# Miniprotein binders against p81326: the designs that were tried, part 89

Target 1, 226 residues: p81326
Amino acid sequence: MLHFGGFIMEINHISKILEKEREEYIRNKVEEYLKQGFSKDDAVNKANQSWRTYIGHRIQDVIYNLLKKFLKDSGLKVTTDKALNNRNLPEELDKVKRLIAINYGEYLFLPDADVIVYKVENNDIKIIAIISVKNSFRERRFETTYWKLKLKESPVTSHIKVFLATPDKDNEISYKCPNGKPKKMRIILEYELDGIYFLKEDFEETEKAKHFGKIVEDIIEISKKL
Short names: E, the ipSAE of ESMFold2; O, the ipSAE of OpenDDE; V2, 0.75 times the mean of E and O plus 0.25 times the DockQ between their complexes.

## First folded at step 9 (miniprotein)

Design aL44F (at its last look DockQ between E and O 0.48; V2 from the best seeds 0.00; counts 0 for: pae E 2.0 > 1.5)
Fold by OpenDDE base, look of step 9:
Structure aL44F (fold): chain B 226 residues (1-226), chain A 83 residues (1-83)
Amino acid sequence: as target 1 above (226 residues)
Amino acid sequence: SEEEKKIEELLKKAEELLYEAEELAKKGDYEEAIKELEEAVKLFEEALKIAKELGNEELIKLVEFLLKLVKYLIEEIKKKLEE
């Protein structure tokens, strides 16, 4: 059943919508790489890789913009790790950057944070959640888990919720034990992360694995407790 | 800004239309659902125009996606009508 109950609910179609662009994108990229002197096979491979990167960014952008919109009324703010990768940051963003930094002794590094949700109260910034957006789990499958664990190690960052948002188009983590066989990735991600939010309907729902439509409410609720 | 408020208003109205369209589609009123969605398209197009005029890349991206979404929904409903 097509759910039209709002922009967030309709996110289920994001993969299909964006995949419509794939053929044209691939064609154009293949042509571009051929012009650069690549073989046909190399051009196709590179185009496919480019598409994976492109579509990943597109999904991230959509989620970022949706969250920014829906959290605005609650007074919550949204940024990205990309926005924090500037030499000259506004004071607010500089504080955000520092508050999500992970200590590696002599160095501070930022976790992968496609979306960062924070609030400003009395000129103090509180980081609420980091959302990792993954279109597929072909690469760096447990990277988000790593960052969650690292954030948990510091009293400065231990309160930060880490969520994964994914359409899981290949059903890599949609179910825990399909046909009685445990899906290692689903089990580990669900165990280690604070939540997994699916941009689809066909998945095994649990306390931590929910539809993306619940993420706004969950974030707002968390924000009230901080 | 006033323009941003206008965009927000347009998006809100469009969201309401999407909701109405869903309810209509659930009832099997697919033709009316399509009409509501087509109206939403107009609102998104207006919002996109304003967003472009403002040069707000975030809003542009958001509205462009929403336009694609609503158009996709229309197509899906049309398929049901042919069924």
Scores: ipSAE 0.468, ipTM 0.781, lowest interface PAE 1.2, mean pLDDT 90
Fold by ESMFold2, look of step 9:
Structure aL44F (fold): chain B 226 residues (1-226), chain A 83 residues (1-83)
Amino acid sequence: as target 1 above (226 residues)
Amino acid sequence: SEEEKKIEELLKKAEELLYEAEELAKKGDYEEAIKELEEAVKLFEEALKIAKELGNEELIKLVEFLLKLVKYLIEEIKKKLEE
């Protein structure tokens, strides 16, 4: 629905739209911390740290809710790794959890996936894709690649598409060869993942590196082939 | 539920206004595009009120973002109108 391109379909700019909340958020948090007895300097530092956590979760929540809305009419359902770690799972979600869990001997672990897309046909569940939402590549740069490789190791999970969604504000992976030098993170992420979807306009487009607004169409098309 | 169907109807109508506003903006009819988007704001605000009465957290978060999106679009079109 809202996936049409251009300025009226600004889904590519989720991060930019939400960034407008920063000034008011920080002002309110500073006031809150001052009331708790923190110094001005401490309150400001705590407010900025709080914002970084808040905006990351905010972007993830928006992506989750938009995908859930946009994919509903195509018969596709959406959940999260957090929802699957709940101790009181409905039967449907318990099946989803079991279908993506990776066996490590005595232990079963879920891939790190902020959003999980699946469908239910004839009481059978098929996992279509997982989406990892990353705001920064300073830490855990190849975490998503690790999970793709683990899912590829089993015929029951090898079909699952692994996508990365990112604002990449600092241009850590926006271009393959900035200044004529290969960017290791971009090259490896694009090679191993099924797609990288940018929450901004300024990046190098490829068959796998796309505007975020294309993710709905891509997921629907993949689901028709399964 | 009946109230959830009402929210979906409001969202559908608001989405139609967004598509119409896009076409108006492509033609350079920025003032009319803004008017359509302002009507969409009213529909999203009504949907948000109902979602809050239901306590549907996911629907509240969705509509809150859609409101921010439409208000952002209005602001961007107003900037173009000043040009």
Scores: ipSAE 0.496, ipTM 0.793, lowest interface PAE 2.0, mean pLDDT 86
ESMFold2 (binder alone), look of step 9: mean pLDDT 85; pTM 0.822

Design aL66I (at its last look DockQ between E and O 0.76; V2 from the best seeds 0.00; counts 0 for: pae E 2.7 > 1.5)
Fold by OpenDDE base, look of step 9:
Structure aL66I (fold): chain B 226 residues (1-226), chain A 83 residues (1-83)
Amino acid sequence: as target 1 above (226 residues)
Amino acid sequence: SEEEKKIEELLKKAEELLYEAEELAKKGDYEEAIKELEEAVKLLEEALKIAKELGNEELIKLVEFILKLVKYLIEEIKKKLEE
């Protein structure tokens, strides 16, 4: 059992750890926006919005770096949509980009792919999984499911697993039917996606809804079948 | 590179210490758990130093996060000791 050790398991604290930086970040941003001529209320609102974006990126970076590290020994490679957003790509990444592209007739577009896991075998690239990282579901709640459905429409991309990783700090999808009321978002995400991985302990575990600590093993297992 | 291998080794050792600390904490041995985590901090700081010397931004970010995590755990365990 590759004890993908204590670091992944303790990721439950990621939100709390990052939130410690919030007060200082907000203060600095408010000051910055005030200097730009915004009202106090506008400055606060903009600072809060900036924080949401900032913390989202931080979580994505952490997950990317963890996956890259823990998948390295298995021979799996990790990249991001940002890395693919270049005019001049190395051949390998250019192939990756093409293999995740969605056809819209005259145009090819990339899905939102915070993390892309792939393997290289005999100079052939196989895309294994796309991981979408969401800190909150205030915006673009079903965007990940849209991309999953679009990927299924092509034999080129239909095999690609799509996972969601989230701390779900607001408990938007942690439980299916809290207080007897179905949470549509949880149910739909779990149905449409290949898995949801929680960066927390307090959630309803199912076959598809697991702790983030299982994601590395799951990806490795999938990679062996591809 | 040799330096990257050293970072990986340090991270591995730190992870082992983290695991040990967790087991100690589960048993109520909070003081010993903190000692293990403090040792892990030292290893991680060394790893961070090497990562910075290499200019590897990804490793820097990873090690910095892990370092923050371990420090957070120390704080949480210390709170339990005061209870």
Scores: ipSAE 0.392, ipTM 0.743, lowest interface PAE 1.3, mean pLDDT 90
Fold by ESMFold2, look of step 9:
Structure aL66I (fold): chain B 226 residues (1-226), chain A 83 residues (1-83)
Amino acid sequence: as target 1 above (226 residues)
Amino acid sequence: SEEEKKIEELLKKAEELLYEAEELAKKGDYEEAIKELEEAVKLLEEALKIAKELGNEELIKLVEFILKLVKYLIEEIKKKLEE
């Protein structure tokens, strides 16, 4: 039997793979800041801050490109909230935007989603899943659960699966507390979301907390039921 | 167009080698798994060259990461071979 996903099934180690870029990135960025006149200490601190932003975008790009690659043969399409915020939207993406928008009366907002998976049948668009990519939980730790709850409030969007993808490098939700109890943040995220997909090997696995490599088959299975 | 199709063919062939290497590694055939992955690296390097000549940023990013992934797998299998 063939392993579905191939490259995507091995991406569980994305944090380790991309961390190898850190040394060269920091060296180059420090040099750049020194040329701008910053002190050595300031340049190093600014380079480390720049790395955190860079690695976050890097992870999002990897996930987008891999999902686009591996979902294509199943008739599934992938876009991003950034693409949906462009001024000159093609008709297809404009429909996708309208199908995930949250109504606040006079105002209409897109969920804070990084990657959106959908399908097109007979010019009808069906949103399958929204994937939020979180590198750190110290800021806006429950934003994804808020958007899931808002999507559940409308019959047009209540079917949309909301997933969290994370390397969780600092183990903020990966393991139980020393007292054997799951961390509160993990409990809430797992309860409210449709799934948590880890970009690493070692974490407490559950029915909803899986290796990232499983996300492709999960999305395809969901799409068959819609 | 034709160049994009060639990149897709190279990625497909590299993916097939990755599947084969995974099965070989599961059976303990680590040296053969590494050999298959090294061939995948060659295919991916060719794909990356074509993607860069096209200036297709999405393909460049995709192929660059897949290349890093395959190199990571080679490193991991080499560690198991030493164990």
Scores: ipSAE 0.382, ipTM 0.737, lowest interface PAE 2.7, mean pLDDT 85
ESMFold2 (binder alone), look of step 9: mean pLDDT 87; pTM 0.839

Design aL66M (at its last look DockQ between E and O 0.77; V2 from the best seeds 0.00; counts 0 for: pae E 1.51 > 1.5)
Fold by ESMFold2, look of step 9:
Structure aL66M (fold): chain B 226 residues (1-226), chain A 83 residues (1-83)
Amino acid sequence: as target 1 above (226 residues)
Amino acid sequence: SEEEKKIEELLKKAEELLYEAEELAKKGDYEEAIKELEEAVKLLEEALKIAKELGNEELIKLVEFMLKLVKYLIEEIKKKLEE
């Protein structure tokens, strides 16, 4: 029997855990920028921008490492769009890249796929799911749904599940109808995507909107059907 | 390698302790939950030491986050115990 209830279920605290590092990070960055000659206001703004980039990458790294660890025993492999954009790809990753690239005539582009889950069977690669990791929804709110729709257009990619993973600490998509009014972003994301996985405790759970800890079981179940 | 197998064993034991600690905390047995989490910290610290000796950056990052997570849980349960 599989035991996935402990560590992976507690990842919903990731924003609170990492936020403890913010004050020291910001102070160190402000001091660094002041030494470079920036004004106090500019140094603070640059430090806050640096933090947003840093925390976003930290959350992506944590998700990648956890999925890689917990999917390994099921024969599933994990990579990232950043790894696929590297020069001189290994043959296996080059195949993964070719299998998810979208053709725009003379141009090929990767969908925004922070984390990619795939399996290898008899030297053939089958992409199971992509996960978009979003720390906030201030811009590019529906980028993930656009890529889901594009992947659906081809029989080669139409099977790929598209998931969104988010702490949603500002409650932008946590509830479908807060105060009785439909939240457009949550409703469209849930309708179009195969799933939304929250890295926090306080959200409206549905068939498609779940705690992030459920993602491993869901991916394994999907992989058995492919 | 034998070192990687040892890390996997330590991580498995730590995860079992987290599972037990969560069940204890649900029952309100906070002091026992903290003790199990403190044991998980010891196992994760050992795993981190081995991962650093291997120079395996992905394992180091994984174990470092697991350690931060367990320490966070200990802090939260201690707050509930004082309330």
Scores: ipSAE 0.600, ipTM 0.839, lowest interface PAE 1.5, mean pLDDT 88
Fold by OpenDDE base, look of step 9:
Structure aL66M (fold): chain B 226 residues (1-226), chain A 83 residues (1-83)
Amino acid sequence: as target 1 above (226 residues)
Amino acid sequence: SEEEKKIEELLKKAEELLYEAEELAKKGDYEEAIKELEEAVKLLEEALKIAKELGNEELIKLVEFMLKLVKYLIEEIKKKLEE
């Protein structure tokens, strides 16, 4: 049992924990926007939007830090697309960046990669997985699937597993066919991605849709096959 | 570093306590579960202190989240005791 199993299992509460900060955050942001000359309604709307961005980043940071910690003992390394967005990269990260790049003819672009898991063996870098972290699916619902499909198009990147991690607070993809109606987003995401990991307990579990607590084991297993 | 090892040790112990607390809570031993979690808070606070001293922002964020989680669990268990 991975030593950090308890914290990973309790990650189900991440949304609730972070939402406790919402009221204060919103209040402060509203005040800030009012001072900037926005109307009350605009200030509230902007504050709410800011909160969505903020909470998304917080969740990403938590997941990144957890994965980095849990995968360390396995010899696996973790980075982010943000860390790769530098002009001067260490050689290792420069290689990582190149190994996840998608070819668009004259240009190479990076996929959205909130978390990148890789290993270094004999000075060779192998990309194992990309984890996209989504708090909600209001925007860019199929962006992760797009990147997965693009990664599949190249023999350089086709082996890279793409996972989605989400608390799915609005139950947008927790179930495939609630009330007999298919949820297209769940079905498509599950079909196209290598896995969906839920930071919650209330979801329909399948071979590809699992609790976040299984992601570390799954990644380690994949790494052994690469 | 030695300090990083100490943080890792503290986190490990905190996780063990968390696990024990969960098992206690499952059995209905909520008071004892809270005690274990409170001990975990102490360990995590120490870890946070060391992480801050090191200036390791990643560890700081990790430990801060863990602290929030444990404190949240304590609150939730306390609610169950009042029911």
Scores: ipSAE 0.553, ipTM 0.827, lowest interface PAE 1.0, mean pLDDT 91
ESMFold2 (binder alone), look of step 9: mean pLDDT 87; pTM 0.845

Design aL69I (at its last look DockQ between E and O 0.55; V2 from the best seeds 0.56)
Fold by OpenDDE base, look of step 9:
Structure aL69I (fold): chain B 226 residues (1-226), chain A 83 residues (1-83)
Amino acid sequence: as target 1 above (226 residues)
Amino acid sequence: SEEEKKIEELLKKAEELLYEAEELAKKGDYEEAIKELEEAVKLLEEALKIAKELGNEELIKLVEFLLKIVKYLIEEIKKKLEE
């Protein structure tokens, strides 16, 4: 059992922990935008938007670092789409980039891949999973499912598992049918993706919807079958 | 590297303390739980120091976040003690 179970479980507090920084962040950004000549209302709106982007990146970084740490002992490697967005890549990362690319005829494009898990065996690279990290679903609600579907269309990428990791702070996908009303987003995401991992405790658990603490084990298990 | 191994060891020990603290808190031993978590903070601070010395940004970010978690837990337990 990977000894980081305790810290992974406490990730449930990530939203609350990071939210403590919000007030100061917003204040500073508002001041910055006011100095740039924006109105007070515009400055506040821009600050809030900036915060959403900022907090999203922070969560992504945390998840990346945790996965990298926890998967290290299993021999699995972790990278990001950002790391792949370079002209000069090491051979290994160049191969990773090519192995996740989606064909659009004349063009190859990368899926959104906040975290990419792969293994190297006998100089061959196998992509195991892509993890999309979403703090909120206000924008690009089904982008992850789009990429999953596109990855399925090629025998080169069809084996790649696509997971969503989210604190779902607004309870947008935590339950399938709250109050008897189906939440389309939850149902569709769960159907199309290989798994949803929640960075919280209050959610409807299913075969595909699990606590984030299970993601490491799941990835390791998948890696053994590849 | 030896330094990375040291960081890993410190993180492992901190996690053990976290687990102990959780068990103590479940039993209502909040004061002892806080002590364990404070010790975990010390270990993580040492790990952070080493990570900074190495210039490993990923480890720095990881340890900083872990520190935030532990400190948050301490605060939450302290609130329970005041109730």
Scores: ipSAE 0.525, ipTM 0.809, lowest interface PAE 1.1, mean pLDDT 91
Fold by ESMFold2, look of step 9:
Structure aL69I (fold): chain B 226 residues (1-226), chain A 83 residues (1-83)
Amino acid sequence: as target 1 above (226 residues)
Amino acid sequence: SEEEKKIEELLKKAEELLYEAEELAKKGDYEEAIKELEEAVKLLEEALKIAKELGNEELIKLVEFLLKIVKYLIEEIKKKLEE
């Protein structure tokens, strides 16, 4: 049987859905670069590089829009680290920015967090969760754990849940002991983070490693306890 | 706004159709599940039109992806019919 569960559960098909866009995307980009005067080989190389950047941002955008939609009725708001880096921030987002900043002596920096979930109660802002979105673990594989550890160092940020969301198309962290060998990346990420949410059907499910569709229920439950 | 409330209503109705299509597919009623999903496509296309008239980029992106989800599900159920 096919298994659905509202729109949020169908995100498990994101890799298959977005891959259908690749052929047309590459074709259009090659044509665009050829019109700019690039050679055929350069246009193809640039189009492939453009696709890799596009797909990463596209997955983040999908997650952002879905979470914003499905958390709205629970009084939860969603923003991104990109939005927080704008200089002309509304007062609300400026407060969100200050509430997640990490202190490095005389310097303050934002953690790398693709999506931020927060709530507003009685004009106070409370940060609920930060979600890091990773399509691949070839680079910066433990960056998310670094930010979790830094957030734990201060009582004002230690409550913030840090989640990882990934399609993990290549099964880089899908299983703890593939072929009988412990997968260091999966084990460390699961140990240090508050949760890993997979945007696919096939992975080793644990208390902290779940289908992405569960993230909405988890965030709502956490928000009620804060 | 009233237009954003209309979009929200259309999305809710489309989501109910997804739940109904899931129950039909569990029973093996694939043709009926496809009919429900095709109705969801119509609702999402209406929501997309309204989102474009509003110029709301976030709503446009959301509805466009939801439409891709439903069309993907229709394709997958059609594969089950052929089996």
Scores: ipSAE 0.606, ipTM 0.838, lowest interface PAE 1.5, mean pLDDT 88
ESMFold2 (binder alone), look of step 9: mean pLDDT 87; pTM 0.840

Design aL69M (at its last look DockQ between E and O 0.53; V2 from the best seeds 0.58)
Fold by ESMFold2, look of step 9:
Structure aL69M (fold): chain B 226 residues (1-226), chain A 83 residues (1-83)
Amino acid sequence: as target 1 above (226 residues)
Amino acid sequence: SEEEKKIEELLKKAEELLYEAEELAKKGDYEEAIKELEEAVKLLEEALKIAKELGNEELIKLVEFLLKMVKYLIEEIKKKLEE
């Protein structure tokens, strides 16, 4: 249960709150690039590109910290793909890494995941869910569904829930049939994934497509079945 | 630790103030809602100070975002008050 007051519980404002930082960020970055000798046009373009990377990581960090805070009382632990890629990996996280790895014959690779939720019971680790955070669907539109399908192929990983969290500012997946025409990306993502959680209010809500504020309750409910 | 327990107490109190502010805002009592949220800001600022003294980067990031959230809510209510 997310408790950020009534406005927070009904309105997913993470993206809007962080967006207020954009103007100052862009101004500072343009100044930095001009100082490095870039033309004004190049400096503006580079600053906008820098913002896209920055805001994506910023949203991921916020989601990680919120989930870690609100899931801990339910005995659930949270880590990230960044933490799993560190060279000095603690034993517990090394086990988490091995429990989500995909077998490609002579090679083992991790699925692309931003946030991983797991529990530890009786010295056993059980992976509950992975969450992919996507600001835009211009690249790797179905990467998350690919990893869901790969996780389903093994009894070790087939139980793992795969969620997508997105502001979807460009309305690429917000509605199933805009103007009466099926939106392929939304239909396939909703069909294949275990849930889509929107960081905005304007989208078509279904049993799988929900406001982000529902994700904590959903993860807790799933963990009780495992 | 005792410091981490203090932070959790401050966060819990701040959360309670957010619930009260929500109910006040639903009634149209915007000035009273803002007062409750300003008190929550004070509690979160104290929690942030303790988190920084601990050097706990994850708690710092969490409390910093919660502080931004409450300040965002104050500004949204002020917009409604000014029409």
Scores: ipSAE 0.631, ipTM 0.852, lowest interface PAE 1.4, mean pLDDT 86
Fold by OpenDDE base, look of step 9:
Structure aL69M (fold): chain B 226 residues (1-226), chain A 83 residues (1-83)
Amino acid sequence: as target 1 above (226 residues)
Amino acid sequence: SEEEKKIEELLKKAEELLYEAEELAKKGDYEEAIKELEEAVKLLEEALKIAKELGNEELIKLVEFLLKMVKYLIEEIKKKLEE
């Protein structure tokens, strides 16, 4: 049944919608790589890799734009790690960058933060949440958990919620124990993170594993407690 | 800006139509649901036009995606009508 619970609820179709672009994208990229002198097989492989990166960015952009829109009325602001990767930042973003930085002794590094939600109150910035967006878990499966754990190590960042948003197209983490076999990745991600939000309907719902449609409300609620 | 407010208004109306379309589809009124979604497409196209005029890339991307989504829903409903 098509659930039309608003634009956020319809995000379930994001993978299918974007996959419609795949054939044309792959064709164009293959042609490009062939012109660069790659073999047909290499061109196809590179095109597929390019597509994975492309589609990942597209999903991130969609989620960013949706969150920015739906959190605007609550007074919450949204940015990205990309926006923070500038030498000259506005004061506000410079503060945001500093407030999510992880200490490695001589160095400060930023966690992977596809989406950063924060509020400004009385000229003070409070980081509310970081959302990692993953289309697939082929690479960097536990990177988000690593960052969550690192953020917990500092009183400056320990309050920051870390969420994972994913369509989980390959059903890698949709269920905890399919066929009686525990899926380590799902269990670990759910344990370590503050929440997993699925851009799909077919998943095992728990207290921490929810539909993406709930993320806005959850973030707003968290923001009120900070 | 006034233009941004207009975009927001259009998006809100489109979302309302989406909701109505859902309710219609639940009742089996697929043809009417498609009509509502087609109206939503018109609103989103207008919003996209304004976003492009503003040069706001974020809004452009958002509205383009929403437009694709609504069009996808129309296609899915049409498939149900053919079944």
Scores: ipSAE 0.550, ipTM 0.820, lowest interface PAE 1.0, mean pLDDT 91
ESMFold2 (binder alone), look of step 9: mean pLDDT 86; pTM 0.838

